VH-VL binders against o60147. Designs and how they scored, part 203

Target 1, 175 residues: o60147
Amino acid sequence: MLEKNKYLYIFRHIQTNQVLLSQGNVLKKTALFQLPYPLQKPVAPNGMRPAKLRKDHWVPLLKVEFPNESMFQSVFMQLLNYRKYRSVQPLTSDLLKLPIPVRRRKIMRQEVPNTIADLADILNKEKFPENSVRLQLSDKSDSEYADWPPSVQIDSEEIKLSRGFREKTTVDEAR
Short names: E, the ipSAE of ESMFold2; O, the ipSAE of OpenDDE; V2, 0.75 times the mean of E and O plus 0.25 times the DockQ between their complexes.

## First folded at step 9 (VH-VL)

Design ya36 (framework fv_tocilizumab; at its last look DockQ between E and O 0.05; V2 from the best seeds 0.00; counts 0 for: pae E 8.8 > 2, placed apart)
Fold by ESMFold2, look of step 11:
Parts: sequence; structure tokens; C-alpha cells
Structure ya36 (fold): chain C 175 residues (1-175), chain A 119 residues (1-119), chain B 107 residues (1-107)
Amino acid sequence: as target 1 above (175 residues)
Amino acid sequence: QVQLQESGPGLVRPSQTLSLTCTVSGYSISSGYYWSWVRQPPGRGLEWIGYIYHSGSTYYNPSLKSRVTMLRDTSKNQFSLRLSSVTAADTAVYYCARHEEWLSHFDYWGQGSLVTVSS
Amino acid sequence: DIQMTQSPSSLSASVGDRVTITCRASQSISSYLNWYQQKPGKAPKLLIYDASSLQSGVPSRFSGSGSGTDFTFTISSLQPEDIATYYCQQSWSTPYTFGQGTKVEIK
């Protein structure tokens, strides 16, 4: 009644495909701390955490609409926990035999499918009402990384924004 | 500029309920962040008690959860701590503090309020 | 619960000395470690967050490093105003836990 819709915003890096989670439609520079601290070089693509947030390098991956804050908070915290626990798991022997730069690129390339699978796993385990959670993707084929429960309605429209989640006035951008 | 200030009785009898209020200025407690209580027995280290999220959701330290309740009053921009069934072991300086979800560092602290539990 | 162990529990050093404090977590906490300074009778003050990031307004003589289970806090050139107790704190998971503290004094 007094609650408003709450959105989870997920960004990907245009070059590395690393993923950042956000409670707002604009990334805070502190969001970079979601990424592993690199031991050698703190910049992408040679490291796993860039030295600074380049907002023009982070584009929408997906947006999730929840009817209230409590549903959002439950999913958001679980998703952060999945990312934290993955960051400290032992690497596979296949990854360990790769040269370090190649290994890092392969790990970063998995962040998009891993994050989508994590989100779906959480939503499948939660007992949310049918069609209570709306999912919008920038690339609808990304929904194929997971099976979605009846609580999720996947928006037929893709996110059309080229930078961030902010809408721009068409009169200023008209051609 | 964000400021936190604790208030409440400095003396509580054993088996009663300890109640403290944190008054926040310079930021609305319903607009963001996690709002926490941390305590420090005299001459000893720090123990996190729990938080109330800006939405009103709470989480408590499992060691204390059976005795802790946290509430907020958004009209007064305050959040509060209630600790029931207190003993001498609950004597401490109580701080309110703020932190963010994934960094979880406490960037603003109150000045602290000493609460003594004694007969 | 994640135990945080600091070493040493106290130290005494001269102005200008390099001071080093270590903190060990009972399990991996990635880089989710913060350092606080607490002067007598005052609330803790955040110095370092996320293992190595300097909080705004904190002098550059303070630094932090480490990841996983082992972390180090350094004062490169001790100043008279640095007399305090220093605490590490893990922010990996609830309940958030603090080290027992390291008291730093000037000779």
C-alpha cells in the first residue's frame, strides 16, 4: 500500500563481461568492490578489478522489478552471497593449467551466465506469487542460461538504453 | 553532514529491558544504508548487535537474537535498540553506526552511551 | 562466527617509526576487512576499508594490505596524534566481528 516497486539493476562490462549488481539505476564507484581484488594489476583487462569506475564501459544486462522492498532485499542479499562464495572457491585444474591472462579472461566471461543462473536458482527456491517478479533483459537470449519459475514474467521488450538504465529525452537525441 | 547521537537511561536493573534511541540528522534513515548498534564493555573490544535496513528489515547477531528488538520511527528519524533480560554482562558503551550493504564498513558513529546494569 | 586475531596486542614506538599490525581471520574473507582507530573515550573512526582503500580525510601515512586470511595495517611514520587502539573488522558475513585491538603508544 505504501510500498513502491523496487528494482534490481545488473550491469555488464562491455569488454570483459564482468557483472556488477546495483540497487540504483546508476553505479556507485564502490560497486567495484564486488569484483575480486587483483594481486598483480588492478585494471581490466589485465586484472579482475579496474582501478576506477568507467561508467561508459558498463551497460545494462538486466533489470528485475519486485512489488516490494522485502522481496528485493531477500533476492539481492542472496545474489551477493553467491558472488562472495564463488570468489573464494578453488579453481579447477583445467583453469590452473592456463596462462594467467587467459585464465582471468575465461573466469570473467562466465560472470554473465553465472549471475543469470544464480538469479534463477534463487527465484526458483523462493515462494513468490505467480507473475510477481518482472524480468527485463538487454539480450533476450540470455534468459536461456536458466529455467525460470512461474513467479517470473519475462518482459518481451529488451532494454533499449545504450548506457546505464537512465532514459534520455528523445527530442535531445533525435536524428 | 550526517550525525548520529545515542540517548537513553544510563542505569538499568538486572532482568529489565535496556532501551536506547539513536537520533540521526543530515540523512533520512528510510532513504538508504544499514543502521546498526555496536557495544563495547569497559576496557574491552567491540561487538556488533544488529542492524535495521532503510526499508525497516532487521537482522540480529545470533548470540543476542532472542533478547534483541530494533525499531525505527521515521517521522523522528530515529532507530532504537531494546535488549531484554539484561545482566551485568550487558554493561557497555553502546554506539549507533551506519554502513552500506556490500562494504559493511561503519563510516559514521555516535559518541556512545554508557549503560550500566546493576542492582 | 569468524574470529579475528590481531598481533601484537600492544606496542610502543617513537615518533617517525614505521608501525605494523597484523590481523588474521579464521576463514577466508576475501578483501572484506576494515581498520578502525579508537582514541580513549571516543568512538571508533574508520581508516581503511576493503583491505586497502583509504577513507576520505585519512592521512596517507595509513595503509592496509592483504586478502584471504592475512592482513596488515601500517603507519609509515608514527605521529603523536596516532596514540590509539586499532581494530580490524571483517565485513564478509554476519555477524560482523572485530579483532581484540592493538594499543599503540609513543615512547
Scores: ipSAE 0.012, ipTM 0.594, lowest interface PAE 8.8, mean pLDDT 83
Fold by ESMFold2-Fast, scan of step 9:
Structure ya36 (fold): chain C 175 residues (1-175), chain A 119 residues (1-119), chain B 107 residues (1-107)
Amino acid sequence: as target 1 above (175 residues)
Amino acid sequence: QVQLQESGPGLVRPSQTLSLTCTVSGYSISSGYYWSWVRQPPGRGLEWIGYIYHSGSTYYNPSLKSRVTMLRDTSKNQFSLRLSSVTAADTAVYYCARHEEWLSHFDYWGQGSLVTVSS
Amino acid sequence: DIQMTQSPSSLSASVGDRVTITCRASQSISSYLNWYQQKPGKAPKLLIYDASSLQSGVPSRFSGSGSGTDFTFTISSLQPEDIATYYCQQSWSTPYTFGQGTKVEIK
């Protein structure tokens, strides 16, 4: 009976800084459904969802390891709800003053800090055991977007950049 | 091509357990997606019953939760529905369906299996 | 639970007519709204997802629009094979709920 690790994989776009969540270490084309679709109203951001998934344009942002499926499911569902909540909030007056292309770029660039802040907020509300949740980041400075609870242990090793989350086998490490 | 097909008894007596199986071909149920049951009483609308996620996690419609169990058999690529303590109100066509995880639209459906609850 | 209300409950139209069906959610569901077609004796078929996205293989005469609480489904030029009941479904939160359906008939 092999136990699989309970991981949440988070990717970011190399150019736009948009974020995709994944329950697996490789993005599926349906992951793009997380991104806003064009709206008919002129005031709203348009065209944030690419027509095609270019896996080479998405790199690891962070990986979250949970001790069990129950904790993973709770955090993952709450994170999805936070993203849905953000999609229905009215735009700030500052954003409404910007031309649509500039507004889109600013909104997209905020997805990394917003996702990290949301994750930290969820973990702060959940009373998980000390050091039970492990974060591994591609850029450790991204951890500074939030204050982390005692339940979180930030890995000292950064994720080596690739188009996905490839973990070395023991054989690969030995060669 | 992904295909779903329901199977199971078409007649169930009141107070017994309704049992249906959905056989999936063209995609492994353990590889992704949510796998759901939806029912439709004769001449009425659609009612979502619950899902089983590819990991085995389940969620049931609160209106039916006390009577519903969903299981998966990954070796046969099947998932099943058990509805206990049935009454005439449970007479319906039962559909199995797949929905993707982000937008939760049902993209593939079985043909439906009519289950009549009668003595 | 989120209540989905469709209007009208039934309609009759001629071949070539523009047919419009509306769906209203009891609370804001952003764009998390899907439309299905169901012909007598058959399973529902996905036509539109995410309020306005056309499912692969579905004719372009079908379209959807709207966001928040008010949604519209349109058949731009009704064909005989479009005789069916149409359902909206919210995917914002569980339990997923469907509208009561709109029966489309030819005059």
Scores: ipSAE 0.337, ipTM 0.752, lowest interface PAE 3.5, mean pLDDT 86
Fold by OpenDDE, second read of step 10:
Structure ya36 (fold): chain C 175 residues (1-175), chain A 119 residues (1-119), chain B 107 residues (1-107)
Amino acid sequence: as target 1 above (175 residues)
Amino acid sequence: QVQLQESGPGLVRPSQTLSLTCTVSGYSISSGYYWSWVRQPPGRGLEWIGYIYHSGSTYYNPSLKSRVTMLRDTSKNQFSLRLSSVTAADTAVYYCARHEEWLSHFDYWGQGSLVTVSS
Amino acid sequence: DIQMTQSPSSLSASVGDRVTITCRASQSISSYLNWYQQKPGKAPKLLIYDASSLQSGVPSRFSGSGSGTDFTFTISSLQPEDIATYYCQQSWSTPYTFGQGTKVEIK
């Protein structure tokens, strides 16, 4: 029997390449809080948080199965912290020279590789037991750039998508 | 002004590990940007090796990933490159460079360090 | 990987001449194209970023244009100090890749 609440799903927006973290394969509207709010004063350009969650616009980027919920929570929180840290860093002068719409697109485009790199770094630091973390990607080639620790076993099978979402499993439906 | 400087042995034996360190001055690596290594074999073009972010996150060229390790030391404002199992093909001038986070152009470079792989 | 192809591999021109170098990407890279100048025994120097943006401190005789797959680097009036090898580099996706270089000489 699989333990509950030990699955991290990372979703990618099909147009903007923005990234959302989720516990389980179903995105909640609260996940949008991970993105900069347009009326706030973030370091990143405003207007990066959509008003509504369109689930059909988000596709799974990767799935991570942890040994238990505690390990999941640890990695999940660290990922959020990494992202938050970047969001408060000053934009470079070169980037600021660009029109806001162009700047937004360029920033959002880096979220996918940054997230993958962050995940690998976090997992390297955590030093989990060998082959205790199972990583499955929608595109296996995305794993080729990161140095994964021995705790991570990469699934040879890619995530299967159905109508813009990952195929449902019994465990995922319970979330 | 931002300055980068490579340091390390200029001679490495085959099958050993190449180790280089880049010391950054005039800018804290913890303040942002990405920090890359790029190499250039004598008389040849440029090859990107990978980059490291101050958080420790790394991204490597897949062609070298199995042999490459990058680390950073924020306390010393340094980042390093390790390349294992070297061969003559790894003889090159190695550059450390800074690149903008979102546009990824290399705006500052070290002077380069020649590393020769020879028995 | 994205392949970057420069043309020509080398050229010789007179002082004051207009010099044009082209770079082609194997796939669309939008405006994520940078140009570097490398003099013998020196590190590459950034001249143009994001296809057409002039790096601070770089003479205005240098310029870049293009988008998608085809890009152009131009020296409006070649100077003796411009003798170098020039490289394009795509920053669209990893691994970042460079063109093979264009050696520019003075007649």
Scores: ipSAE 0.198, ipTM 0.769, lowest interface PAE 1.4, mean pLDDT 89
ESMFold2 (binder alone), look of step 11: mean pLDDT 92; pTM 0.941
OpenDDE, look of step 11: ipSAE 0.025; ipTM 0.661

Design ya37 (framework fv_tocilizumab)
Fold by ESMFold2-Fast, scan of step 9:
Structure ya37 (fold): chain C 175 residues (1-175), chain A 119 residues (1-119), chain B 107 residues (1-107)
Amino acid sequence: as target 1 above (175 residues)
Amino acid sequence: QVQLQESGPGLVRPSQTLSLTCTVSGYSISSGYYWSWVRQPPGRGLEWIGYIYHSGSTNYNPSLKSRVTMLRDTSKNQFSLRLSSVTAADTAVYYCARHEEWLSHFDYWGQGSLVTVSS
Amino acid sequence: DIQMTQSPSSLSASVGDRVTITCRASQSISSYLNWYQQKPGKAPKLLIYDASSLQSGVPSRFSGSGSGTDFTFTISSLQPEDIATYYCQQSWSTPYTFGQGTKVEIK
């Protein structure tokens, strides 16, 4: 393969704040298997129906540009491992006392700050060159969920939600 | 297919500890779901005792919390119930059951094990 | 704790009759209400979850409805094999609580 992927695209759900990681600027249906809580009700108790991907319900959270594919793969793998680690941690007694829908909502709402904190933690542990990792956020205030290392450069331009991670279409340019 | 099976002594003396084990087949107890104990005194209704989450976290019915301990043995794919200081009021059929995380309905049940508390 | 009040405690009906059981929660539980069937000497069997969703493999004559505090379970045409005790259960919060049960018998 000549061209290797060096971009990480992170999406959030507009209502639940759940987070999906993607190697491409459009979500694939298989990304839904990252979710511990499916958006769609289970069809059978012994199995979960894969949630239907509604692309209009997922908006950009942030885009990360790495200097090369090996750094991308390392960070991406570590983020997936952090997510797995979090999923097996004991729930606090306070959370367990809450009604299931309230508990679920609180846990899901924390996915954005948790993902950002995990990304920063990974980048702080790695010895990447100064200004080698570029972050572009849809809401720059989300960068305040973590302290970033010198390797990270936060773009002054936010991601425009009207375009998502996608370029303007021919139809948009005709307007 | 997922199956749950209770095992343990059917007779326990007053003041002793009731101990039951649920053996799960067809699914790993550490991979998901909540794993619960539910009891039913003869001729009465159902009472939820508590659960152990796939991560090991436990949550017990406040009415029984001081007497209940639930443990898991992931190597044997089992989870257990210990109920201390038993009395005749603890005589019941004890079921182990699984419930999913999103809607918390009990989708698989063991066959039930009758435990009689008698001298 | 959320109290579940189930009515009636028992009923007798003929084969082919419509049977209705009601369950009331002491507070709003949205749609987090399940219905179970228990035959003598057997474990409970899930019939309906999330107030109105039919469990896979369960006959379509069983249905559920309701939200908030008031819920209904219906057997549209009672069959002999439906003789059992039926329980509602709230899954909104722990401790999970069950109704006291409704014993359904054939006349």
Scores: ipSAE 0.006, ipTM 0.513, lowest interface PAE 12.9, mean pLDDT 83

Design ya38 (framework fv_tocilizumab)
Fold by ESMFold2-Fast, scan of step 9:
Structure ya38 (fold): chain C 175 residues (1-175), chain A 119 residues (1-119), chain B 107 residues (1-107)
Amino acid sequence: as target 1 above (175 residues)
Amino acid sequence: QVQLQESGPGLVRPSQTLSLTCTVSGYSISSGYYWSWVRQPPGRGLEWIGYIYHSGSTDYNPSLKSRVTMLRDTSKNQFSLRLSSVTAADTAVYYCARHEEWLSHFDYWGQGSLVTVSS
Amino acid sequence: DIQMTQSPSSLSASVGDRVTITCRASQSISSYLNWYQQKPGKAPKLLIYDASSLQSGVPSRFSGSGSGTDFTFTISSLQPEDIATYYCQQSWSTPYTFGQGTKVEIK
C-alpha cells in the first residue's frame, strides 16, 4: 500500500551508526521495524523496538536516484533482504569474545559500511545502464567502502545536513 | 517445549577422560543459542565450564581450557563435553544448559548428571 | 575474571517476611546480571534476567534491581516453597561467573 517512487533515502543514527532505509525523504515510525531486536537492549521482555521515533537522532547517509520505480523497488527489496540475512547469521568467534554491550556497539557501527557495500554489490549484479543511477552522499568518503559499477554516478555535491533530505537540493535533484 | 538431558558414565577413574552428552529436544542446536556445560561439586556453588555456539565456535573457562573439548552432533541434536586428566576435584553434578544469545541468561537446564571420580 | 560476591551466605526468615539478598560485581557489568533459584537435588531455575526482568511464569513476589556493581534480589513475602539457594550470575563477559550462593531457610 506504500506509494512507489524512484528515490531511496538512507539514514544513519548519530550515536550508534545504525541504518534505516526509507522510500520517502522523512522517516516514518514503521522504519523502526527494520532494526534487529537482538542488537538492541530489550526495553520489555518481549523485545519490543523503541516506541517513539526521534527524528533528531537520525541524519542523512545517502540518497539514490533510479531511472524508474521498478529499478528502485528491486534494489530496495534486495537491500532489505541483505539486512535480514545479516541479522540471522552466526556471530564470528572474535565478536563472541566481547562483552555483549561492546559486541552490540561494534555490530551497530558496521551497519554504515555494510549497507554501502551491500548497495554496491546489488548494483554490480543488476547490470543497469551506464550512468543510470545517481548517488549523493552526506560524506563522500563513505563511497570508499565499496567499488561501484559503471551504472553509478556519484554526485560531487554532498547532502546538506541542516534539515536532512527536506533541503532544496532534494527538489532540484528530482527535476 | 525445549528439553535437555545429560547422559554418560557416572564413575570415571583418575587420569581418564570424562565424557558427557546432552540430548536436546524441541529445538535444533544449529539454529541458535549457546549450548553450555555448568558443574557443581557436592555442597558447593556453580562453575561455568564453557559453551558451544550454534555455529560450532567454542569458548572455555580459562581455569579448565587445557582439559576441555566441546563438540556437537547436529544429526543427533546433541552436544558433548570431554574433560581430560580427571582428578577427585572434578567430582560434581554436570548440567547442560542453553543460554540466550544477547543477554546470556540460562533459560533451560538438564536435570544434572553426577560424575564421581574415584579409583 | 569478574568476581561476584553475595551477601549474606545464609539467612533464616519467617513465612511472609521480606527477604533481600545482595550481589556485588568486581567491575561494572551494567545490567547484565541474572538470578537463579536452586532447590535441593534440582537444576537451577532462572528467576530474573537483565537485573530486573521477571522470567515468564515466575511469581511476582520475586524482583531484582540495581546496575553497575551493586544488585539486590528481593522476595516480598516469603513462602515455604521458596526455601532454596539463590545465585547471581554476570553475563557481561566470559568466563560467566556466579556468586557463592545464599541459602534461604525458614525459622
Scores: ipSAE 0.340, ipTM 0.735, lowest interface PAE 3.6, mean pLDDT 87

Design ya39 (framework fv_tocilizumab)
Fold by ESMFold2-Fast, scan of step 9:
Structure ya39 (fold): chain C 175 residues (1-175), chain A 119 residues (1-119), chain B 107 residues (1-107)
Amino acid sequence: as target 1 above (175 residues)
Amino acid sequence: QVQLQESGPGLVRPSQTLSLTCTVSGYSISSGYYWSWVRQPPGRGLEWIGYIYHSGSTRYNPSLKSRVTMLRDTSKNQFSLRLSSVTAADTAVYYCARHEEWLSHFDYWGQGSLVTVSS
Amino acid sequence: DIQMTQSPSSLSASVGDRVTITCRASQSISSYLNWYQQKPGKAPKLLIYDASSLQSGVPSRFSGSGSGTDFTFTISSLQPEDIATYYCQQSWSTPYTFGQGTKVEIK
């Protein structure tokens, strides 16, 4: 049976360190549209198409458990908006001085610290009860990218993926 | 494979509540996506009314000033729209549509149901 | 709310012509812009999403481009079955808003 969804999963690409947000326990091909830089070379004549979703190339960065769906959706939507906001901000002059490949590599590497900082900022703005939000990190040192509010309890357990996590969808293949 | 179909009265009296139901087949409304209502007055453009997320959480267009309620019935795989205190300005074709989670595009639409508000 | 301005409001072109429609957002929406085709008496049909991505099953003569505030939709070689009204829609934030539509007719 499907339980009410109160978990936010965030994934990291094993090679580029790019981040994907999952609004559930299943990572879908459409999540690739969150990426500013495609994972594959441009393809003519179809132009730049989203990369094929390789679920084996994505590992959990963190998992957040909320006490209810309303809190989950509020935080998820805010995090998505922070991500959208970052995508339209001007690049710093230091980044603009770099060759394009170097620039992209630096931007991609910064997605993990940025996502963690954004999550913490959102949770600090919300008035959630003490110890009501559970945060599990694949690498606990990543928690040091931010200061966490009293509502957050950092879990020491490893992130366990559901049996359905890598379920293939009809949109997994590129078109 | 995924299909949406609107149903409900085609005529509503002024000051009454407009009620429409969207029946979804080929996908469970509780499993994902946003489920929206969009309307189109005769000869005019499209106006987004609101969505209900697969969890039951709702977001409405502020222009409709709390006249809107959306509900879901997961046992029947349906979601519904209620628009209170209707006037002639609410005469429109009402569409239900599925909204992609990340990019927020409407990938599947119902056929549309014309609702006329008149005495 | 984000206002979407579409131009032109209508156009007439011959079969085989290149048709372009422009959509402008009142604020930056990055690439969160979708294009729909609506034929008389029918629901809108998604053609382009994320500014430039072609929806599965849609003919390659349809394309989109742009980012930020200015977007273009193109039909590279107009066909008789393309007579319809076309709408842009921003998906950056709620309330989601549509352009006023562009009616495409064949001469």
Scores: ipSAE 0.006, ipTM 0.569, lowest interface PAE 10.3, mean pLDDT 81

Design ya4 (framework fv_tocilizumab)
Fold by ESMFold2-Fast, scan of step 9:
Structure ya4 (fold): chain C 175 residues (1-175), chain A 119 residues (1-119), chain B 107 residues (1-107)
Amino acid sequence: as target 1 above (175 residues)
Amino acid sequence: QVQLQESGPGLVRPSQTLSLTCTVSGYSISDGYYWSWVRQPPGRGLEWIGYIYHSGSTTYNPSLKSRVTMLRDTSKNQFSLRLSSVTAADTAVYYCARHEEWLSHFDYWGQGSLVTVSS
Amino acid sequence: DIQMTQSPSSLSASVGDRVTITCRASQSISSYLNWYQQKPGKAPKLLIYDASSLQSGVPSRFSGSGSGTDFTFTISSLQPEDIATYYCQQSWSTPYTFGQGTKVEIK
């Protein structure tokens, strides 16, 4: 008997600034499928395998608590759709002038501001009750990437990961 | 290893409700992924029917939405399909399948269950 | 709904031949395209996901390419066990849609 998950966790890669969405305080290896750029070279030349998930390379960016699972699901799905939308936007001429590795680093660096802006946009479109959504940020200044609706209560408490965080990540979970 | 297995009647009469259950082993349906039904009429292609998310949220193919219901039973690690008001056009092999959340590719499939709609 | 059109509907080739199947989406789906193999009486098997990524355990002779609306699936050296129907599937949006399938036979 487990309580249904109504928490959204977002993690940031310490080196690339890439973002992973998670439905709990545990990162599963399959979450790596979210990434447009693999963290490691593919094993096979004609194929790609998910990079090995390394617990110490990902840190919490933010945690959102929703009043119920339905609201969580709605926001989570919309956030995924925003990520898809961003992936098909044409690159600016300035980005196209950059060498591919430099261009990728610049794009990846924007994932944190973009994800926070997208989350805020979704919450502004949804008409949730005042103070019904609790947002915790690892770095309070990241809240400045967006304007938040009255439904959001910003919390300065430290984001706590479960003692079992590492126990949910396995080399074979994506298989 | 993850396995999916369909079960339910192989013969349904016209106008009745088609009911199938997918039993999942090797992974808890409450822990993630989308759990889908896909059908294939004899000699034809694949048609996605709908999914249930691990939370119980459902999305159905608009062409079937008025007739489809999907439910999950987390205690038995099962999810089910109910298709009402069936006709001969609903005769097909019905597959349950899992797809991951980010790229939505179907990585595990059941073996398929043939359902014939006839008198 | 996004329509997926495959060509050809069927083909016959010899062992060792290079086989190419194409799939066209009615709108841009970025790289959200998967390829499946279905042998008679069996469930479909995932071969390629995200347009070009090879599923674990799948032989390297299978490959995919393309983005936007036009995609290709290639078997670099056809083997007898590759006799099957192949389907593309878009995963951009629901309802998920499949191509009509390409039947691959050995002559």
Scores: ipSAE 0.045, ipTM 0.665, lowest interface PAE 7.0, mean pLDDT 83

Design ya40 (framework fv_tocilizumab)
Fold by ESMFold2-Fast, scan of step 9:
Structure ya40 (fold): chain C 175 residues (1-175), chain A 119 residues (1-119), chain B 107 residues (1-107)
Amino acid sequence: as target 1 above (175 residues)
Amino acid sequence: QVQLQESGPGLVRPSQTLSLTCTVSGYSISSGYYWSWVRQPPGRGLEWIGYIYHSGSTTYNPSLKSRVTMLRDTSKNQFSLRLSSVTAADTAVYYCARGEEWLSHFDYWGQGSLVTVSS
Amino acid sequence: DIQMTQSPSSLSASVGDRVTITCRASQSISSYLNWYQQKPGKAPKLLIYDASSLQSGVPSRFSGSGSGTDFTFTISSLQPEDIATYYCQQSWSTPYTFGQGTKVEIK
């Protein structure tokens, strides 16, 4: 199974709400490198990231279909930059007063609304044709985290979650 | 089992174009990662030249941008570097390297190819 | 461009010593810093990524710490095979830039 160059798959962690990006509907073990260092460091200085990708812990959040690879690449790179920018912002005094485990959970829970808002912001500033970008969500109410441009068509049908979602990769690489 | 191997002429004349190819085995260059070139002049430090993403999009070091072109040949699982208008300052060991797409660390490197620019 | 400054430029230590190298970025790079080992005539080898994460297969005596502009690389107990030049690299933004290198020798 080859990864599709015009599809962006976004996954969320069932407990923490952390977000992972993928070009295919199968998460690779290396996707764990996306997890933000600042969120992991205070809790596990020597164990920054999980050693294993567990398929039962990650479910589809949404998928985006772009009309071509160029548009996919532009949006994907901008989304990575938004995530990077968020990781360097100073923590608010309210967050700094919280115990580390509570602070971490609060920050991680915000990743889903933040990712959706960032995606919408990027799509709003791009000049894509009307109804050229197809958005399909696992929970359609998550679309309410943002205002979407005319270029976006939100599918009426939600992504059907299945026991069959797997962590197997198209190319299996040792970590 | 991922391996990268540079190949190309070891001697280039001033004003000509330096051309190097990186052959990748154990991973498809179209499946992920940034495929990068890094150089090191003899006795000096490392300088990043640029990368080609697995989709074909490129980013070059601004100091070299006007002279650099990177291409990929997915059928041969290769990517290449062309550096035009070379001078003696371009004499260096040239490495190809795989850059991880989320954190941009270079996890696999070629052995390096020395390119000397002289008449 | 983000400039990376390493200190010291060279050091000599005995087997079993704790060795510390520092790296300073000209602007904040959060945790986007990597450390490489390069032996004479060889390609660089990744040791630490994302400031403090140990690369698979790398001995636990190597560690990294820091965030923002100031970073530290440590070898807890220097071994003869650790003789090399060590480089830091920022991955915050392109162009990616490296420190000038620190040469580590055994006394």
Scores: ipSAE 0.073, ipTM 0.681, lowest interface PAE 6.2, mean pLDDT 84

